# VHH binders against q9lmt1: the designs that were tried, part 41

Target 1, 351 residues: q9lmt1
Amino acid sequence: MLEKESDLTAMEKPNNKHAADSFSSEDLVSPVKKAKKSEEVSGGGEAVAAVGNREAEEDKPSFVSEEKKEFLVEADVAEDKGARHTMEDVWVVLPDASLDFPGTLRCAHFAIYDGHGGRLAAEFAKKHLHLNVLSAGLPRELLDVKVAKKAILEGFRKTDELLLQKSVSGGWQDGATAVCVWILDQKVFVANIGDAKAVLARSSTTNELGNHTEAGNPLKAIVLTREHKAIYPQERSRIQKSGGVISSNGRLQGRLEVSRAFGDRHFKKFGVSATPDIHAFELTERENFMILGCDGLWEVFGPSDAVGFVQKLLKEGLHVSTVSRRLVKEAVKERRCKDNCTAIVIVFKRV
Below, E stands for the ipSAE of ESMFold2; O stands for the ipSAE of OpenDDE; V2 stands for 0.75 times the mean of E and O plus 0.25 times the DockQ between their complexes.

## First folded at step 12 (VHH; framework vhh_7ocj_1)

Design u4 (at its last fold request DockQ between E and O 0.31; V2 from the best seeds 0.63)
Fold by OpenDDE, fold request of step 14:
Structure u4 (fold): chain B 351 residues (1-351), chain A 125 residues (1-125)
Amino acid sequence: as target 1 above (351 residues)
Amino acid sequence: QVQLVESGGGLVQAGGSLRLSCAASGSTFSSYAMGWYRQAPGKQRELVAAIYSKGSTRYGDFVKGRFTISRGNAKNTVYLQMNSLSVEDTAVYYCAAEVEVEDSETGFYYTEYYWGQGTQVTVSS
């Protein structure tokens, strides 16, 4: 009986080199086409009209107070253990995440940690990550994207360092993936490690609207996170350089699927990292909502499918708490997600 | 542009079987899901079956174990084995894929649905 080795052809994701460059805040500004001022030389007819001394009523410059377009953020979470015996997912929903670090900038924080090998790494990350990011100098008065990204990177590093010390002293080996969001005023930062995802529902520009029928303007489901799996070319190369082996099942040392996580103490020597990818964008009227989800959610939903599902419920006037619960219920009960399932829905409302 | 091409539709007697095939064009085709939808005359389009990137499957409530969705060896192919067909299964069957597309505005990827032209399935009494 010849066991046909199923050649798991490695998914070569296309090496688009350009996505790894730190998107500076400048790249999201649509290039306003400089309209060429046509110099119409209108001819100067001399009309000698009479010097009536009408007192110039000082047109008080109407300071059009640029009404600071404020965004209201509404968010909620749902979780279900699914077919698993235990829940290893942990979440954070903090509409006000300033804690002991007051400032003039709004600070909100949302996160999902998906634990593997146990819950202890996810629980540790929930307790410490945001505090470590704040302590690393997350902006509270003046928004600086570079400073914020640096604080997030250092917060992840410090959290993993402390977690690994706790892992040694506690005699446990748990790991956790993460998807994290910080909202500083109107700037959104998204950070992830592993295969938890953030999806932004954005309205299309008016020019793309040509052929869409009476069904409301389809939201674009933008994936703001890159998955970190051991089988992906860049991660595979990094793991192999560290002496890790990816087995035929696509797992590091035949055990771990992800290449980035908190904890996983025994896999750190093989190149498992807690260094996140970080992206930032400005909230505009085009940003409708965001979905954070663990790998269990994204096993049974595509990004566009999830955006369509959430959009429908929001259009029915349902509260974000009901929307989050229905999304997870759909995943677990109707779509038979076999894993833990956690989702955070974040709705952006212009006021 | 991604194109989906369906095949395997036709006329079959009640109790018979059909196997639908769908192939996506494009060397860089990456999908979160592929599936089959159907639309009968005067009815809305409904999900028949879907298969996700991790291999999870879902079926419409009317399927009741009669149909099986599977992927080909190529990631851009999907099959629908339909058994125990009834007259109520008469419809145009459409292949669909949720595909990753590069967003020229942001440099991120977004996903959108692509649809085949459909294949007619007719079940006679």
Scores: ipSAE 0.874, ipTM 0.954, lowest interface PAE 0.5, mean pLDDT 88
Fold by ESMFold2, look of step 12:
Structure u4 (fold): chain B 351 residues (1-351), chain A 125 residues (1-125)
Amino acid sequence: as target 1 above (351 residues)
Amino acid sequence: QVQLVESGGGLVQAGGSLRLSCAASGSTFSSYAMGWYRQAPGKQRELVAAIYSKGSTRYGDFVKGRFTISRGNAKNTVYLQMNSLSVEDTAVYYCAAEVEVEDSETGFYYTEYYWGQGTQVTVSS
């Protein structure tokens, strides 16, 4: 993995456009342009008001809309303490995440916070992150990918800032990783700090029709997140520049394996960051479902293994609630995952 | 393209031991899991053992503590120590890995399974 991260670290692009280019299949979904104001009549010869733009729509939105399909989003979570004495995972499942910020854009939110050193940082993030993202200007009427990413970045920054203040006053040192999803209309945003992972099950472009069997699309297990560990090149560089020492066991100051997290206040001065990676993609017919999981799930499931497991259960007609429970049960009971195990399965159904 | 190369198969007497190894070849290799499956004549391919990148292991029920999977210092290599072998263990043993592959369409990574050519293990009575 270090070799792959070093390739990604040398992105050659200024201004922290993380994986925006890595969603090349999303090139057909552009930011919606503002309506042009013109006094010229346009379109099929209707003599109604030569002033202003018709329909308040831009030239490009109709082309993008023709490629989109409406989706129903169904999701559920399962958790298990595993072999640990305590449960330090925390989760959010909000199919309607508008809160006090209504708007025409659908807003859904899902998250897993994997607590370490206690549950307090994860609980704080559950209570505050999404609200801070909304307050920072997450779009509710006009989708703008750059504005959404900026709101998510500011939400993470504000949440960690406030969390660290509580950590000082309370005398605790808890930390938490995060893997988060926001769905705005037909656009999915994925943000992460730490080693929790988001995987997308996506149809390939190649189909094979089989006799006497129903044709099915093979699903790729696309890993949407990069793990943030102290040993990985970009993270190591930041830590070392801040005076941190990565011990032979791969841990910062011999103690912390992750390089990004909420909290961990004693490690912030050594370059532990709450700044997320943020990626976005458009929902099309190809995106079937997502799996969010803490490190405990991925300890005993590779991405393709998990996607296959979930796909099989969905094909049997099981509801997402049962699918998520069976995934976690398999990880803990059959595969003997010892860590806390939490998974969210998010299914995209075309209407 | 990732290639898995098995070694260590062969003929062994019942009660004996054998050590299989598997190495991934290629310029860059990253996997979430590596392990062994087997297929005896007239049977379906079945899991023997798997090891995940963080060291967790799984074994098929028939192993009954007789086999041990381990990862080498080079993380592209796994070993299967097979003890107390019986005639029932006669099969072709396949190395398998779930490997990260760069997706040219999206620029993210996806994973898929890669398989070795198999190595014959034959246990004589």
Scores: ipSAE 0.633, ipTM 0.841, lowest interface PAE 1.2, mean pLDDT 80
ESMFold2 (binder alone), look of step 12: mean pLDDT 80; pTM 0.789
OpenDDE, look of step 12: ipSAE 0.802; ipTM 0.925
ESMFold2, look of step 13: ipSAE 0.627; ipTM 0.831
ESMFold2 (binder alone), look of step 13: mean pLDDT 80; pTM 0.785
OpenDDE, look of step 13: ipSAE 0.813; ipTM 0.929
ESMFold2, fold request of step 14: ipSAE 0.606, 0.604, 0.012; ipTM 0.817, 0.835, 0.511
ESMFold2 (binder alone), fold request of step 14: mean pLDDT 80, 80, 80; pTM 0.799, 0.787, 0.791
OpenDDE, fold request of step 14: ipSAE 0.872, 0.872; ipTM 0.953, 0.953

Design u5 (at its last look DockQ between E and O 0.32; V2 from the best seeds 0.59)
Fold by OpenDDE, look of step 12:
Structure u5 (fold): chain B 351 residues (1-351), chain A 125 residues (1-125)
Amino acid sequence: as target 1 above (351 residues)
Amino acid sequence: QVQLVESGGGLVQAGGSLRLSCAASGSIFSSYAMGWYRQAPGKQRELVAAIYSKGSTRYGDFVKGRFTISRGNAKNTVYLQMNSLSVEDTAVYYCAAEVEKEDSETGFYYTEYYWGQGTQVTVSS
């Protein structure tokens, strides 16, 4: 029965008074140096001989009209609910996104939003993100990569702000990961939050060693996105600094696997962010196609595996719509992806 | 450099079992998949089994539940338990891994396939 009264010793508040040093505003008065006046000298008129005007043929700079390597962009999407009860993925395929915001730069937009805890955050992002990026000043007349990246960042920020307001008023708490592409003429911007991915299939530089072995040059699978998971060192540190706890299963507060997403209203205070990573590259003849996919696709495909699969189908002359459908079908039916599965295949053709 | 080292191949009687092991070493950032392929004389290389980063598995159609792929405690190890072996399973078995690499030129990441040297599996009648 003996109730041992454990003495709560009140450890003292140390008083550290550190002083506010007043850095003084010294007025550096820049001195007005006096313009001196100096003199006259007159000297003589020698007869400048008429050096014949050889008309320098102005080498008209051959404006090598940089033949604007026009790239045709063909894209399509496929989705499958998989073994899930609901489809929480949503997508955008806009090969010509110029209609709402006219400009001299061609604009295409592609996105996958993978919803978790519902579809509402993904649907909201689909509806608003592109418009918010455009409204934030995505270049339409003169391409500036810094301006474009700033517009994308602001578009993501604004979209999440509005989404969170809607989440509060609507009484929902859904989140969504995203992978987004903007093509401005030949410049490609890839932005992501969470674990949705973009993979670029790029031709290797033919080393000049002339063995034209017709064995189709293996495409390099370039991963243009980095995953944002709570267990990753940088994200873990960021989340912990925000007071979030990562459980033994790698989940923030034991619930959320990703460290960046739209929405997730209850996790924002623990450091969940909608700030994307953004990569940019120029389209060249080396860029063959891009695959956007949700986490469900990348559960059962590696990047090189997916590139090899798509490359094979494209070499068979299949239309991008058939290729995207076969990719998702392979993921869900043959490779037994259990999650929602969405993929966008974007093919770059030189005209 | 990434290296894949196979072990556990050999001679076995029909109806017998083997366990293949593969260990990946070197500059590995992440493995998206590891797996086993086989090539019999005069045949094309074919997938036997693969395991992906999240633990999803796939098998060749000929496996019919006889083989099981699994990861070791280390993420860079993979095992293939082969049961009920038949003479038709005689082949060189290759470990493969899809591995993430940093592209020093672009600062991007890419993936490529690495292959082991192969291990001979011979099933006698």
Scores: ipSAE 0.725, ipTM 0.895, lowest interface PAE 0.6, mean pLDDT 87
Fold by ESMFold2, look of step 12:
Structure u5 (fold): chain B 351 residues (1-351), chain A 125 residues (1-125)
Amino acid sequence: as target 1 above (351 residues)
Amino acid sequence: QVQLVESGGGLVQAGGSLRLSCAASGSIFSSYAMGWYRQAPGKQRELVAAIYSKGSTRYGDFVKGRFTISRGNAKNTVYLQMNSLSVEDTAVYYCAAEVEKEDSETGFYYTEYYWGQGTQVTVSS
């Protein structure tokens, strides 16, 4: 039920009509056919100090969707500066994201913007992207996947266009990556530019013999986003055709590692794009939760590690607000994440 | 397919040192993390050390600065330097890696842990 769709929305050249083939072929492990007999799960649920050093943004109550059809959506965010003195991550948590665009379709929106070179691009995206997507025609009455993807694409384009104008007038060079989610009724749309990541925790199949136990069935940690780095083949090709040079350190013009972002005004002429990859999937009983995270989170958590950590806490009955806070606390306090760390946990509950 | 091959275990006197190594057999692969777990008789398997793709490290509380995990020049190899060993460190040590795989059902990538067969470390007093 999950689909890539990146071959239609993210393709810049006809040579690669599907997902990026280079990082799939070069960095993947050899195929595995043997039966899985995992008896170990990764996670960190150690006792923690009672001192609440959590950022003030995290003291808000969790957001709960009032959708009364198939799924209730509960989500919350946590953030921490990590080892840095400044916070350049910005987030959005809107379980009801209708704003001034009412309609019969449930509309929820979640995003992390990971700022670089300053916070200004991330703050601009927080203020404008979702409204621009709504204004571009995000469906509010009758769900149409192609119309929704078109609205998201146009929202990103317009947001970057306006941001670049502000960047010129303000004389700044800030940029930001994005990982965004829209939920329209029972359909989830994921869009990204850059290296922030969205991971879906999904059960494998109906009860099958062998590897499952009553203590808990393992969830697959499905990576819904493709990183956009200058060294990756599709991105590299676009950059090089635009006259960009990828240095030995893997950075465009020796400076920019990501190949897609909002802002980064001086790099747009070298092929840096704000065009997102967009994927959609239907919510079923198999989709348990999602984790959105900036690159700081994923520096100290692999996808399966993070899914296992979150799953354990949810099975202990903890509310999503506590789960998100503990995930970021584990990353920063126990795992010594050096960068800004922001995570959104989005839980799907059958109703 | 990825196979993890451990080496370097054995018998050592208390206070001594061992260096464990783990190499992935096969082509160069992409991993989010590699590390070591251990299991002593009658105890649950527990984390010893992990190293992430960007170089950050994590250690079990019992390590207390005595062990160091490092990644080799090749992306598929990790080492565990174990110093100041005590009898409580006696266990089977397992290499583990979190590796990216393609999910044929959805076409997205997912990750999965791979485990070595383990290497015995025995510390005599």
Scores: ipSAE 0.640, ipTM 0.819, lowest interface PAE 1.1, mean pLDDT 80
ESMFold2 (binder alone), look of step 12: mean pLDDT 80; pTM 0.788

Design u6 (at its last look DockQ between E and O 0.38; V2 from the best seeds 0.00; counts 0 for: pae E 3.7 > 2)
Fold by OpenDDE, look of step 12:
Structure u6 (fold): chain B 351 residues (1-351), chain A 123 residues (1-123)
Amino acid sequence: as target 1 above (351 residues)
Amino acid sequence: QVQLVESGGGLVQAGGSLRLSCAASGFTFSSYAMGWYRQAPGKQRELVAAIYSKGSTRYGDFVKGRFTISRGNAKNTVYLQMNSLSVEDTAVYYCAAEVEKETGDFYYTEYYWGQGTQVTVSS
């Protein structure tokens, strides 16, 4: 039924112009002071006695030749579209990443990019991230952990900047999570944004488990990544400070679950960031293998469960290609992962 | 401190049903995988059922659709509904949680276990 009305009005302009103030350049010159001179004194020559040079046997420092513990890195990947209509995951497996940027440090690179809203952001990151990290000065001659971390941070920043420009020109809005590994000789760097994970399988030190039960020393699972989800307290606070709203379903603006990603052009203003967390560790004899996985893998595997699964297959003498394929097959076919599923298995072998 | 407390075990006749409960505390319950394991006398501990953070489930091959694992969101409780029990299901049933523990710059994942609850199936 009900009605009508009406009008009201147009109100006004205000112009306010305010001023350009010119803070000045002043000269502070301060001065050269000269100071002085002196003097002489001479004195005497006492004949200190020839104390016999006991030839101190120079304890030749036993150069404990740090036996360069050389590690072989074997890695492979598997992927499955799962129940999704499209595959939005992309991956990089470069056991030798030295070809384009020569240096004395061995470099390997591994990555999974999990695309959302499409594949274009993940494909762009795959194409550009490693090159941007190298161009940012990832060490190739002398390992410096601080330099390496800085190069990774800048590589992520530059990749996202270029990706966002491409997304505008291309008219797309895709985003991607990432888990990335760089191995520089024996130093491992793990970087992530979003909810893709890296899990390290490490042997326990012999001393803690006094029970020599012949059951093979259980590998510990170590998560080397922190998930970046909007619902997590630190990320939530950061997102809210940026003016983002987290819905009751735990999604930023009711749409995005992750708080860090490449792309997601429309969510950047709400605090979505491409700044990774970066962890670094040294390879030792305790490091057995690493699993990189998208969120689809980790939906149906816990870290210790995944380590146990991979360990069993490796103990059977299976090649890493078969292990990665069986891991993804277990996730999708047996455990009924409903998402895209990608895993990289990286095995560390002592030479 | 992580605590897991099982209940609901007991004596049941073959073909009967039991519902096990595990009350969990000391960690973010919704973020981690929970499971039920069993150990019969003279046998190794084996997985009965697992439920992951997003609600995906896994069962041991012997379960054959007889058991269902579920989460109770309001009470930080994981349940195992066991139907069509047989004498072969007689075991101590353990609740487990796979929990990440911050240690330095990394998160170590460990299994935490309950004390177990006896399930006895009579013929």
Scores: ipSAE 0.643, ipTM 0.860, lowest interface PAE 0.9, mean pLDDT 87
Fold by ESMFold2, look of step 12:
Structure u6 (fold): chain B 351 residues (1-351), chain A 123 residues (1-123)
Amino acid sequence: as target 1 above (351 residues)
Amino acid sequence: QVQLVESGGGLVQAGGSLRLSCAASGFTFSSYAMGWYRQAPGKQRELVAAIYSKGSTRYGDFVKGRFTISRGNAKNTVYLQMNSLSVEDTAVYYCAAEVEKETGDFYYTEYYWGQGTQVTVSS
């Protein structure tokens, strides 16, 4: 039949293998380092060039090409139910996310949807959000950051609008948080609603004397997302303006901890929003990898802890598929995470 | 601005107990993981225990069930109860936190350390 869309639900990732060794903290030095917004991309390489930059390459990248190519993007996911009886996390890994919207601009998409009250909202978002973002005008030919952000914002709005209609007709109250990444050319867009988190692993800038982050220097963890919880001041203000009550346990109406989500139909009138935070940065030689994770991962890993864990495995030469599996296995098996645990590791390979 | 102040160290006989505390200020304490590390003279700093914002804990292998980390979010204080101490536990114990600070559109993470408190276990 006429299938024009990649199956967003086709990927299966069985978990196996434990981490071979426990990590102990060593060389914890407290340098004063502050991250800035990234606005510069530079690089070089010897490997595969990615398609989608302004100077079009033909139909597929050459593995030996060096022409104005910055980084290859490799990613994979792992998931584990943890101690729960159900799995309500849903994920998307699309290294080529063009679907039925062809264009010369590279388009990759990654997401984790953390369902609550059921899986239906997360599944809906998995099937519809990216398509709605494309339909809203995500750039496919010439990168325009403002246009991309507007398309992402409209995609979230449309997805929630349609989801709420299904929620009414189906009589369900499911909700889902989201942490999403789009990579357009060499620009990364991060969007989130709720308490899932995206973390970037970034090396120090080399100085003119040739010093740079290498095998001996730990990568810095940069948190790319703001959590949306009812107890946080800006979110609390919006909720209270809408007539919502934040109970002594910190939950909206005593029930909902997050202040932004897809779905949660009953709570929309009390200020729960599907409006994402959206941020963008350029890839440079300093950006090594990203970790997307649901709140289950981050309950047993601090950002720097997770970056260090992933960096160690990548330095051992392990493929991103193995790295993601070991990260989740460490969280669930060794660190005893009780919640659903899902992580996506996105690696930027120098070329 | 972020400050971590350890207390409760001192001299103790082998087999004895100590309770360390770390008073934290300058950040939203309940939102972040806290840790205890130790460093003996001439040795590298090592993790003793960590406690995450939702209460999950992690311990260094050498702890062997003897130590317990806890947090009092109302008091902005993290604790380390140390039991069955041995001479090998002699070290400076440091409180630590990894705090996210907004800088424009993103959150830079920064490590913060206390000044340390000496624990000396005598035979």
Scores: ipSAE 0.337, ipTM 0.738, lowest interface PAE 3.7, mean pLDDT 80
ESMFold2 (binder alone), look of step 12: mean pLDDT 83; pTM 0.821

Design u7 (at its last look DockQ between E and O 0.43; V2 from the best seeds 0.00; counts 0 for: loop humanness VH .155 < .165)
Fold by ESMFold2, look of step 12:
Structure u7 (fold): chain B 351 residues (1-351), chain A 125 residues (1-125)
Amino acid sequence: as target 1 above (351 residues)
Amino acid sequence: QVQLVESGGGLVQAGGSLRLSCAASGSIFDSYAMGWYRQAPGKQRELVAAIYSKGSTRYGDFVKGRFTISRGNAKNTVYLQMNSLSVEDTAVYYCAAEVETEDSETGFYYTEYYWGQGTQVTVSS
């Protein structure tokens, strides 16, 4: 009796009015407006382990905005195979993700790739996605949200294109979901395909925490991603237009539960897409930390549960590396998660 | 807005069984998790059982296979079947749910815990 209703509109809920509005649109959505120039600024060429050539210092106009109040970003990952025979989760933790694309914008990158049918698609994405995003023009000098989103979108497209070519030549059928974060300056970009999830722990600027029960978490657990499953209306429509059949178990062609992924070569013709959802928000004093997790984590933690767990450990003074390890240990040892479990905790510290 | 209503508590002899029910009212939405906690007088609230949206379950160590959590046909209902009860199981049992709520100002969803008012379970020797 664990089956979900297969034709519901996703996780969307009706709006609920509250006596006290706990948000203003500016606290989450309202970035600092800047001059309207949008000239492209390109970084270097190819990546690889090759040593770069630094012949001349680049002359860059830059400005420091004290109104933004800079942040330190500290992050770490933990993983556990769980009860599976293999580990198919792959991760990226790059607090400095500039690679061979230097610039004045801080660039950090974090990702979890949850492999299925093998780890080869996840490993390919780890090796290539961020480089492809940088090469597609991820801003390194002047922050431009639309340009950043375009670069991320093209990076996903290119990565899947190249992955599928390698999948054909190598004879494998692997796929992988992704949940990715880029931090440019103080702007956070979240992109996902599949059912891994990103959750933001955010302070209230009102006393909305007083509306929680006595066991409630004082930080809000904002779900930044929507799962991509074949049964959800938007995804179902695309699949059915491509000739795919969603079986009674909710899986495409009876086999694939997710509707978006890297790889899954044989399902691409039935509407499986590597096109991500992409969202952006500004870091302010309200954003405390993020949790990225594969579906194994969220199998045994709800978002508020996980935020509360992490917050408690951070308040005890534990470093993020210990916090991430404790979160995964709790999921696997105490809560008996059977799947591969991977989590990245990203902490924002205002300096 | 969401209200959780427990039922099924009462007095039972040691070794007996009870079935607790919890129904959510207000907004109709799938929860990330629903479950049961208990609290004896002067003690801290502790997890009894939880069931997650993907169907996994979790039990407090003291349960030792005696209790079973399940979802009803209505997606906003959970049950706790309690067997082999002992006097140490006497407590107020609270239903809890982690429910997704849309934030009208940002369009993202956030989650909140909701708690029932509790139902008394008393196990006599």
Scores: ipSAE 0.637, ipTM 0.845, lowest interface PAE 1.2, mean pLDDT 80
Fold by OpenDDE, look of step 12:
Structure u7 (fold): chain B 351 residues (1-351), chain A 125 residues (1-125)
Amino acid sequence: as target 1 above (351 residues)
Amino acid sequence: QVQLVESGGGLVQAGGSLRLSCAASGSIFDSYAMGWYRQAPGKQRELVAAIYSKGSTRYGDFVKGRFTISRGNAKNTVYLQMNSLSVEDTAVYYCAAEVETEDSETGFYYTEYYWGQGTQVTVSS
């Protein structure tokens, strides 16, 4: 029964005194260079011959009215709680958001919020985010990409601030991931926090020849979002700098997988952020459709797989509502997604 | 560049078993999915089995519980255990991976399928 006293040797704190070097404020006196006065010279009046004014026909620049390539946006949503007891996903589908906030720029808004620890954070984001982005100065008259991105960032910040206040007063601690799209005329903005994704289906070749040869050029599946997980190197470093610990299973404080979300008020001090990544692109004839999905969809679909699935159904002439329903049904019933599953399909049609 | 190399194909008698292996090289650790497809003579290529990044699996309807897809300890390997093989399972079996690639034009990422060269599986009566 010999209790071996293991000597805890107290290793000494090194005293590194690094000196505060006082960078001095030297007053660079800008010298006033003197205006020299130079002289009068008078020279003579030679008779410039009347070269006939050939009226250069001003080639009126043919304002090729850039025919505003009008894009019709058709979108729909499907959801299924899967094998979960509750649905924690919420969504927004606003193909025309101009009614509430008039402006010369067409505005559409689409979002999926995937709730964790409850639905309250997702519901709060659904109610407030779009309004906060608009109130932050999302362009409605003149498109400025920098202004739009700034408005989205501020809208996310303000939404999380208000959500956290509501979380405290309500005694709840839910969080939510988000994938959000704003379409301003032909400019698309995609913002995300967490592991919800947006995938764009783009044609590889602009066939200049207007023969839409329906020949099955595989659509490129462009991932417009980056996941924010605690295990990812940049997010891991950020979380660790904030004093968060990532467990062996890749979870912040052994609980949270994502490093960015709305809410999660207990994890904010460990570096959980509601700051989105934001991408922007212009709609062209190459943009066929976009898929927004929660993590449940992307558990059982790769981006190219999902694009191929949706492309096939759209080629069959199916309405976007049927396509979205079939995508979610395939995920939950055929591919056995165990989580909540929500998808928005957005189809871009040239008019 | 991602490369997929299949092995473990060959001749087997009906009712026999084979284990296919696929070894991936390159940036395959973050693949969205890896899987097996097959193509019999005069038939279209069809999904046999797939495994997704989070470990979810899917199988073709003809598999009927006879085959099992699994990942190796190294995330760059995928296996297909095939049991109770029939003459109808005779095909070239292809490993596939859906992999993210940076688009040099846009700076976005896209996914594409990489394919192995295939391995012949022949089931004799």
Scores: ipSAE 0.764, ipTM 0.910, lowest interface PAE 0.7, mean pLDDT 87
ESMFold2 (binder alone), look of step 12: mean pLDDT 79; pTM 0.784

